# VH-VL binders against q5slc1, part 30

Target 1, 112 residues: q5slc1
Amino acid sequence: MGALRGRWAEEEALRFLLGKGYRLLWRNRRTPFGEVDLFMEKDGVYVVVEVKQRASARFGAPLEAITPGKVRRLLQSARFLLGRDDLPVRLEAVLVHGTPKDFRLEHLVLEL
Below, E stands for the ipSAE of ESMFold2; O stands for the ipSAE of ESMFold2 at other seeds; V2 stands for 0.75 times the mean of E and O plus 0.25 times the DockQ between their complexes.

## First folded at step 14 (VH-VL; framework fv_recibokibart)

Design z1 (at its last look DockQ between E and O 0.66; V2 from the best seeds 0.00; counts 0 for: pae E 2.02 > 2)
Fold by ESMFold2, look of step 14:
Structure z1 (fold): chain C 112 residues (1-112), chain A 121 residues (1-121), chain B 108 residues (1-108)
Amino acid sequence: as target 1 above (112 residues)
Amino acid sequence: QVQLVQSGAEVKKPGASVKVSCKASGYTFTDYWMHWAKQAPGQGLEWIGEIYPGDSDTYYAQKFQGRVTMTRDTSISTAYMELSRLRSDDTAVYYCARDSKTIFGDWFDPWGQGTLVTVSS
Amino acid sequence: QIVLTQSPGTLSLSPGERATLSCRASQSVSSSYLAWYQQKPGQAPRLWIYDASDRATGIPDRFSGSGSGTDFTLTISRLEPEDFATYYCQQYDSSPWTFGQGTKLEIK
């Protein structure tokens, strides 16, 4: 196991998505519009995956929508990284609830 | 309008406990995590922990684990923070603050007005 | 835990000047997980910037936030008298949530 350098939750999210057949293209890529946690590909579609960690479980509460501003910045980042805007891109989240020794993952496709 | 109104200032002796209240209004109390933060005199802000009023789920910063208890009463939309075994470096203003309601957000808006807790012999 | 170090500790400037406040993280923080707060003496903190660059409602456009990785900046393009206060950065990338120690922006 590696140290908790950078983002341990991102490491767990990556392992989880690789196990689901996703392919990793870039990781922790900076763009003029922000930073992309994981930029992946699945079934011919490029996927921007944002990873959010919380110690709390939050499993008993409804998940709230992503802000329109964040959607825009993630899509702009994808277009920047691809160098074009005509490829299919999907936004996803991996929510990592808990601590390094006791965590759960929730994987979501983000609407719109 | 969204408001968080905290209980008044407290003066305590070392070894005692204090329980600060935070009454919420203007929003659905059970839908937002509530956070607590400490600001010692002349110092910056320090996160203490959080509670989800919907089910009382709580998480505390390691520094406060074992001394802090967060509770709530949903019938009066009020969160509580109790800090036990008080010592002089617990003298501070304590704030409650509402979490954001987004998948990725954990920024705080609004904040309560603060509660000064003074620990002196 | 992520330590946020703000610099300078105190910044003395006059109205009309440009202010640059820095927040440096001990490890990488996604630009989506950083906020700034303003606090005046005797008052609670107020949300100023969230998600590194998004202004809270009612915050003037002379305030802008930027940065990524370990380096984040709050810029005030032309200082107004009401802007003199202490500013704190906060990260919500990895629990526990942490704040910087603050930069006091004071009138010269």
Scores: ipSAE 0.539, ipTM 0.859, lowest interface PAE 2.0, mean pLDDT 88
Fold by ESMFold2 at other seeds, look of step 14:
Structure z1 (fold): chain C 112 residues (1-112), chain A 121 residues (1-121), chain B 108 residues (1-108)
Amino acid sequence: as target 1 above (112 residues)
Amino acid sequence: QVQLVQSGAEVKKPGASVKVSCKASGYTFTDYWMHWAKQAPGQGLEWIGEIYPGDSDTYYAQKFQGRVTMTRDTSISTAYMELSRLRSDDTAVYYCARDSKTIFGDWFDPWGQGTLVTVSS
Amino acid sequence: QIVLTQSPGTLSLSPGERATLSCRASQSVSSSYLAWYQQKPGQAPRLWIYDASDRATGIPDRFSGSGSGTDFTLTISRLEPEDFATYYCQQYDSSPWTFGQGTKLEIK
């Protein structure tokens, strides 16, 4: 099995964010605390971006949350990748709704 | 107590249809995606698709597209999965399962008890 | 589609031993999108681990999940009699969501 492949939703999310002026620092970086999908920078702020593919085309879901464990792991990973814990980090999500042939992106800034 | 209670076992002939029900209790039915999965005898689990009971939005795995229909009745907090043009390899236990209510989730908790569908000539 | 391959198919161990169950993906899966389920004969699956390493409510801390990329592991540090069951991994990184074929953990 051994074949390693990227994620199509992540590719679309990256393209979208680059087009919005985000700068990519790292992608798919493993840390002791988990994996960071995209680690980026925008206007002097470091951004951890988590990418989730959603099977249905449903958009604009009411009040969904991120689990506390995932928040903790993403923040710990950011500190690990930066080598510091005194810099502000923003957590964002890109939800990719649908299939490679018919998708829409929802870009969210998440409360930490 | 969050529960999913499914309809009873069914025996069907090839070419028929079956409609399995899944009654939810102990939570707000319209707030959580509902998934369906298949487990053929002695085999693992296979995802069939999902429905959002709040608006009936659905998505089906490609393998089942064209043969499966998922619906719900919010007045009785019940989801349905209908599988048409049954064939012998549709013999399986069918489960409903509730999705998480999180941005990044598609794990399933709880599951219904399962409904055995037997397709025999 | 992402194919999940579990190994071994059957794992025979005694109570008190440590168990290691493997789940390998045909392509990279974010560790955020991997779950484990326990199933006993005649019963529905039960959520055990989500997000690769987070225990579901009521799951004892002898169970731990880990891994990233294509390799994920469920570890039971000290087997109890109630732990003998079949375990399935599931990915929710890319649709369709898929399950591994299961590892049956049986008493030696």
Scores: ipSAE 0.618, ipTM 0.877, lowest interface PAE 1.6, mean pLDDT 89
ESMFold2 (binder alone), look of step 14: mean pLDDT 92; pTM 0.935

Design z2 (at its last look DockQ between E and O 0.77; V2 from the best seeds 0.69)
Fold by ESMFold2 at other seeds, look of step 14:
Structure z2 (fold): chain C 112 residues (1-112), chain A 121 residues (1-121), chain B 108 residues (1-108)
Amino acid sequence: as target 1 above (112 residues)
Amino acid sequence: QVQLVQSGAEVKKPGASVKVSCKASGYTFTDYWMHWAKQAPGQGLEWIGEIYPGSGDTYYAQKFQGRVTMTRDTSISTAYMELSRLRSDDTAVYYCARDSKTIFGDWFDPWGQGTLVTVSS
Amino acid sequence: QIVLTQSPGTLSLSPGERATLSCRASQSVSSSYLAWYQQKPGQAPRLWIYDASDRATGIPDRFSGSGSGTDFTLTISRLEPEDFATYYCQQYDSSPWTFGQGTKLEIK
């Protein structure tokens, strides 16, 4: 129903990453530790990708921090989804700036 | 201590404008988005829009587009919200609130004390 | 726009009881981009929970947030007199940011 559909920004982020050679494993996966937007793989490395949309003009702004709690929950979720804790996992963001008719993407690798 | 202090209550006639101020202290004013919200008597909260004091960039909820203007004066760390063509259902407490400064977050902390705007004939 | 619907509108309980407040979104709120605020009469709202489950600084551990997708919950395990207030949820998944209409938690 309408409450079950994903968000437009996530669809655009997914399309963008697929075009960059990422492979999708899971999307909007709930774990005991939280929800992961996109769980992907690139060149043998597992990647948790979080998508954030803002309509305001924030493109190219200085890098802002990610909260320690969110980092912890995303990494714990990745370990849960993999069923193991001995594989490399990278955390990335796709920032979607604007509205469905006029938006720009910013792709970041997050330093933990 | 991070603090937002708003201007005092206003009484206005229908068709007038009101300009509410929000003075920030205890942090770098230009580094955080500032938001404004409306709370009509006995009602919940309604987001009006946001301004980035560093650039002056704004974004308004569609309901308020064309009637609201958000500005700031960085020399005195003060944000402003002006609402024009006032009508009776604009009677409310108006709040300013500071955004989080995180990649993924847009929660509001702290809030100003609120400014009551009363629109009466 | 994401509409947040809180239930119940009013919840009447006594100190010592467990409270469960619901917030339902009209579409999925991904990555738990959801906050909760407490507001007492004559006061500004105060941040209580962010990212669905993280307590703001100084918030007692009897408050817990949970949920994902469209369904979110604020739970108070054992009500104290100071907990009786109105609680609002707020989403920051998609602009414009929106609030629920509030749940008033009042003394029975």
Scores: ipSAE 0.718, ipTM 0.903, lowest interface PAE 1.3, mean pLDDT 90
Fold by ESMFold2, look of step 14:
Structure z2 (fold): chain C 112 residues (1-112), chain A 121 residues (1-121), chain B 108 residues (1-108)
Amino acid sequence: as target 1 above (112 residues)
Amino acid sequence: QVQLVQSGAEVKKPGASVKVSCKASGYTFTDYWMHWAKQAPGQGLEWIGEIYPGSGDTYYAQKFQGRVTMTRDTSISTAYMELSRLRSDDTAVYYCARDSKTIFGDWFDPWGQGTLVTVSS
Amino acid sequence: QIVLTQSPGTLSLSPGERATLSCRASQSVSSSYLAWYQQKPGQAPRLWIYDASDRATGIPDRFSGSGSGTDFTLTISRLEPEDFATYYCQQYDSSPWTFGQGTKLEIK
């Protein structure tokens, strides 16, 4: 914890998901299609988790969506990391609102 | 057609204030964050801060805290940026820009045409 | 807090040549939270690339963005006269959002 060099929000997101029983497989993995923040597993389903930090509060913004291009790249990355395309994969987000000393998390399952 | 149209150029003395307007059209003004950026002559872009026109919520870059105020009038789809206690290094073009409406994105499209603010004695 | 450093500061090339513009971040920019803008003299910046590699609407396919982590590139495969402009990268991984200082692509 003390020698962290990455994104503080990603560390908080990881801690949060581990506490919910998710299992971490890979972290910050590069693929030909982009970088995956957290690649996890929960109850037999592989999960790509993307972490987004904003200092401004964005809670309760239901009109926001994920771009089709980003959906495609995240799914392609998951299949690349698994080495197959026949396993269940889910996309999730952890939105981290605020600063290291005062933040709130929002955990979303992304509709595909 | 989505447009952001800014108020005209301003010439100010040091110590004064300036208020730049940005009128939005062609989209739902209250649904998108609006950003402001500074470009000093011959230099790059610097982010000033953002406002959500739907709520009036704001967030300012540390460099501008205490001197900048962002407001809006939703009845005329117009955002405002006021910069106080002007100094000569505040001479710049100031842009408004619309945020993306995506959970992972904060790119800016479109931008206003820019407002030149000149601060001189 | 993330500093973006663009290189070169000025790139002098002729129409028809390939251009490669670099943007380096002071820390990792995860999930390709990076955009590119084009700006011509007297004009506002215009969105060119978002999410590191996605072209904005109407941007020709001779423009491509790539990279991840700390190293990002904008490539123009065959320069057209209208491509000579200044290009800025912007990160939206961590607040506050920051821009690179720009690369001026000028005609040789």
Scores: ipSAE 0.598, ipTM 0.879, lowest interface PAE 1.8, mean pLDDT 89
ESMFold2 (binder alone), look of step 14: mean pLDDT 92; pTM 0.930

Design z3 (at its last look DockQ between E and O 0.71; V2 from the best seeds 0.70)
Fold by ESMFold2 at other seeds, look of step 14:
Structure z3 (fold): chain C 112 residues (1-112), chain A 121 residues (1-121), chain B 108 residues (1-108)
Amino acid sequence: as target 1 above (112 residues)
Amino acid sequence: QVQLVQSGAEVKKPGASVKVSCKASGYTFTDYWMHWAKQAPGQGLEWIGEIYPNSGDTYYAQKFQGRVTMTRDTSISTAYMELSRLRSDDTAVYYCARDSKTIFGDWFDPWGQGTLVTVSS
Amino acid sequence: QIVLTQSPGTLSLSPGERATLSCRASQDVSSSYLAWYQQKPGQAPRLWIYDASDRATGIPDRFSGSGSGTDFTLTISRLEPEDFATYYCQQYDSSPWTFGQGTKLEIK
């Protein structure tokens, strides 16, 4: 009764990154450390991409920090999915500003 | 230290308006989004909307669109929520709450103490 | 618009027991964009857990949050008298932000 629902902002983020030459490995993968939105690869580097949507317009606002706990969980999830801990991993964000009818994307590389 | 202090309880008649204030202290008021939530007696919490004090930009839940107006006065670090055309089911405690300041987070900390608005004939 | 459904509505337990509170989302809440709040009568809600599993400052480690996708839990390993309150979950994955209807944890 009822289909599983997906995130529209994640669909738009994936389409955007594929257009930038990223390759998708895993999507919405659950691990003991949390869920990874998009696990991708670009130029030999594995990339954890987290997608955040807000209907209010926050495009161009000062960069806000990522919490240390979230960084830790995303890195642990990447290691779990790869089955090893000696490969380079990058954290990125796609911020989706707006609603399904009217939105803009902001793509960020996060410091590890 | 960080504190949100709201205006006192209000009793209103149907059709009137109410304006609740939320005074912030202990942090840079213009750096954090401010949210408002409703809690009817014996009920859970319902998000009303948000305002960015620096710009005055707002976004309202569709249920409240057209009846709610959020404003602020940055000179006194105070946010306001005005609800018009009051009905009996607007009787509730109204809270202001500060957003987190993170890329991914929108949890609320701290909350104001709440303002009871009673709408009765 | 993500609907959060909490269960049970009321949980009656004694001090010393383990409590498990459930929050189910109507769609995936990716990256565990989920918080928990504690509220006592006549008081404002207080942030308890954020990002599904991170405790707010000063929250004892007998409280733990877990879950992903659509299923999230708050567990209290050994209830203390001060833990009896109503708990709400809240999602911040997709606007508008929404809350569950609450679980009242009451003393048996």
Scores: ipSAE 0.670, ipTM 0.894, lowest interface PAE 1.3, mean pLDDT 90
Fold by ESMFold2, look of step 14:
Structure z3 (fold): chain C 112 residues (1-112), chain A 121 residues (1-121), chain B 108 residues (1-108)
Amino acid sequence: as target 1 above (112 residues)
Amino acid sequence: QVQLVQSGAEVKKPGASVKVSCKASGYTFTDYWMHWAKQAPGQGLEWIGEIYPNSGDTYYAQKFQGRVTMTRDTSISTAYMELSRLRSDDTAVYYCARDSKTIFGDWFDPWGQGTLVTVSS
Amino acid sequence: QIVLTQSPGTLSLSPGERATLSCRASQDVSSSYLAWYQQKPGQAPRLWIYDASDRATGIPDRFSGSGSGTDFTLTISRLEPEDFATYYCQQYDSSPWTFGQGTKLEIK
């Protein structure tokens, strides 16, 4: 199931990544381990992209940690969607700061 | 021990203002967003807004915009929430709560003990 | 804003029974951006589950969280006397953050 479940920040994140040459494979895919927002490909690498929206003005704030549990679930979801566990997968975030009328994007590659 | 200790109960008349304090200890106060929530008697929880103690930046739920002001004093690790033009349905327990400080998370831990504000004629 | 509807409003069970508490969102809560809190009368809420399925520190493994999309569940495999309380779900997918109205788990 996809975009009909409705997240404005996810739509903006997708538009942004498509403009950076990412290719969309799946969106809003449910797995036993959780839901993957955007599953994409860039330069031969599979990418799990998670989108987080906050209305507060947090653009440019110090980097915050990702929990080990979240990392585990995202990687498990990627393996489930690919049907194999021997391909490299990169984790990325798009942080959407603000509201639909006034927002900014921050794109991060997450180190594991 | 991470703790949030709130100021004592208040009784106010309609039209007055109230300022609730929330003193943090056991962590770096300026590193975590602080949130405030309302719980009317016998009701559930309602998010009011947030403040970043480092910068003083705030964001308020639309329902409270224009009546709520959140501030802090970093020298004593204390956050404040002021609610103006009080009316009877503002009677509630008000909580402060610390954000999770993660890229994707905004769960609240810990919570203050709560401050009962009673608005009566 | 995302409205969270919990069901049932009140759940009456005995110690030793299995409890299932539901939280349904008015729109997709992607990436499991959902937490659960326990609250007893006269006390502040306490974080119980975060990221839909991760237990907060000190929470017994009889508590399990699950779900995705619009449907989330808190399950207690074998009720203990201390588990009778009100439970709230909370989403952090889309601002403003919102809570469900609560499920009161009471002794039958």
Scores: ipSAE 0.723, ipTM 0.906, lowest interface PAE 1.2, mean pLDDT 91
ESMFold2 (binder alone), look of step 14: mean pLDDT 92; pTM 0.930

Design z4 (at its last look DockQ between E and O 0.80; V2 from the best seeds 0.68)
Fold by ESMFold2, look of step 14:
Structure z4 (fold): chain C 112 residues (1-112), chain A 121 residues (1-121), chain B 108 residues (1-108)
Amino acid sequence: as target 1 above (112 residues)
Amino acid sequence: QVQLVQSGAEVKKPGASVKVSCKASGYTFTDYWMHWAKQAPGQGLEWIGEIYPNSGDTYYAQKFQGRVTMTRDTSISTAYMELSRLRSDDTAVYYCARDTKTIFGDWFDPWGQGTLVTVSS
Amino acid sequence: QIVLTQSPGTLSLSPGERATLSCRASQSVSSSYLAWYQQKPGQAPRLWIYDASDRATGIPDRFSGSGSGTDFTLTISRLEPEDFATYYCQQYDSSPWTFGQGTKLEIK
């Protein structure tokens, strides 16, 4: 954990998802299309999980959707990592609101 | 068009306070976090803090904690940054900048034109 | 906090040349949470690149951003006179948000 990368919010997100029965397949995996934070599996579905941290109290604030470019790159990365494009893939976010001493998590499923 | 227009240049003595304004137009002021940044003469950019105009919630960089106060007036779509107990190294251009509101973004667009604050005896 | 170190500090080139500006982070900037800004003297910074590689509206295609992890690059394939300015990188992976110290791209 953390020795090579050092991202505290990602560690908390991973711990949270493992507690929800997700299984980790790869972490911080680089592809020609970008880097995937967490590549996981839940109930037979592959899941790309992206983690975003903000120190301010943004919990529940109205946010617009993910940018189309980032969606495209995350899906391309998932297909690259799987070596095929016919498997179900879900995009999810874990928003980490706050600082290491005082934070809250928000877990979202992003529509494809 | 989306614009941020800041108040004019200020000259202050050490120990005084300054309050810079940033008037927003062309978008829903309460929907976007507003940030403030400092640029000392010939230097790069330094983040000061942020405010959410809807709630008034703020978060400040540690370096400025205790000397900066960010407020807003939603009736005139204006954000404010007040810096107290000024010293000579506070001489800088101060910018307001609007955050994005995309789920993974926190880049700044647009920026105000900047406000020069000069602290001299 | 994540420290961004840009290199070189000053880059002197002529119009028509290729420019490569580097931004190195003190820790990984996952999912390419990195932006670039252009600033000319007496002006506010302007958003140029976001998400490491996406050009802001109206930015010419001679500008391209790339990189991941700790190493990011802004490339200008063929310099035009209007491209000479200072460029800053900014990360939004981990609070507080931080900027690099800038690379000044000047006419040789």
Scores: ipSAE 0.670, ipTM 0.892, lowest interface PAE 1.5, mean pLDDT 90
Fold by ESMFold2 at other seeds, look of step 14:
Structure z4 (fold): chain C 112 residues (1-112), chain A 121 residues (1-121), chain B 108 residues (1-108)
Amino acid sequence: as target 1 above (112 residues)
Amino acid sequence: QVQLVQSGAEVKKPGASVKVSCKASGYTFTDYWMHWAKQAPGQGLEWIGEIYPNSGDTYYAQKFQGRVTMTRDTSISTAYMELSRLRSDDTAVYYCARDTKTIFGDWFDPWGQGTLVTVSS
Amino acid sequence: QIVLTQSPGTLSLSPGERATLSCRASQSVSSSYLAWYQQKPGQAPRLWIYDASDRATGIPDRFSGSGSGTDFTLTISRLEPEDFATYYCQQYDSSPWTFGQGTKLEIK
């Protein structure tokens, strides 16, 4: 039940990615290194997807960097969830701009 | 040195308006969202809203919607918060604070020194 | 709107002791979207911890943040005199951003 954590933007992000042919493996999975919002697969590549919501409109703004600590924890979490470190893994973001009544999505592949 | 310097203390009567300024230095003013927060005497912090100085886009907490207006002047790197129809429970210190410039952030660093607004009849 | 409730309201301890400050959320908050601030009387808040566990620049390693879901903790392993202040948690998981009401850490 996708609403158990109360994150409406995550539900919209999931629906969006499923519509793009992503397959959901786990959601909101806790690891020793932090939580992973959506752990998915697309075309043989495992994908850590982090969802960020802001009510303010930041759609199409210049890319904001992620912190080195967050990158490290997301990658360590992927290794933990897979139980191995020899599989292709990609980090992606879904930025949800707005409110439940009026929102837009921005989907980014994060370069490491 | 990144710095936010706010305007001085204000004393206002109920029903009036106040406009607090926040001058930014040491960074590119238009690259970072600016936030405003309220701290009533002896109380905790309450988020009021935000403005993106580049576009002027704003978003306000529901509690303040209709009474707050946030603006900026990019030529002098200054943000403003105006609160109208003041009442006694608006007496507080008001802070500006800079957002982070990261995809997954929205923590506040640095903060302005605060502006005391006193509403008294 | 996510309500953050901090406990205890006031914590009285001596220098050298271990402090544990709690922040409880009314709904789940990703561990990536929680920050802590320190505030001393007459001063603005200062960023202390971000992303639940990352220390801001210059923050000593006796401070650690942890937690997930609805329960988050700020721990000070060995209190120094300068650590006595009020601490606030803040979430940035979903708008509007909200703060806890604070825990005042007092010298006993």
Scores: ipSAE 0.597, ipTM 0.870, lowest interface PAE 1.7, mean pLDDT 89
ESMFold2 (binder alone), look of step 14: mean pLDDT 91; pTM 0.921

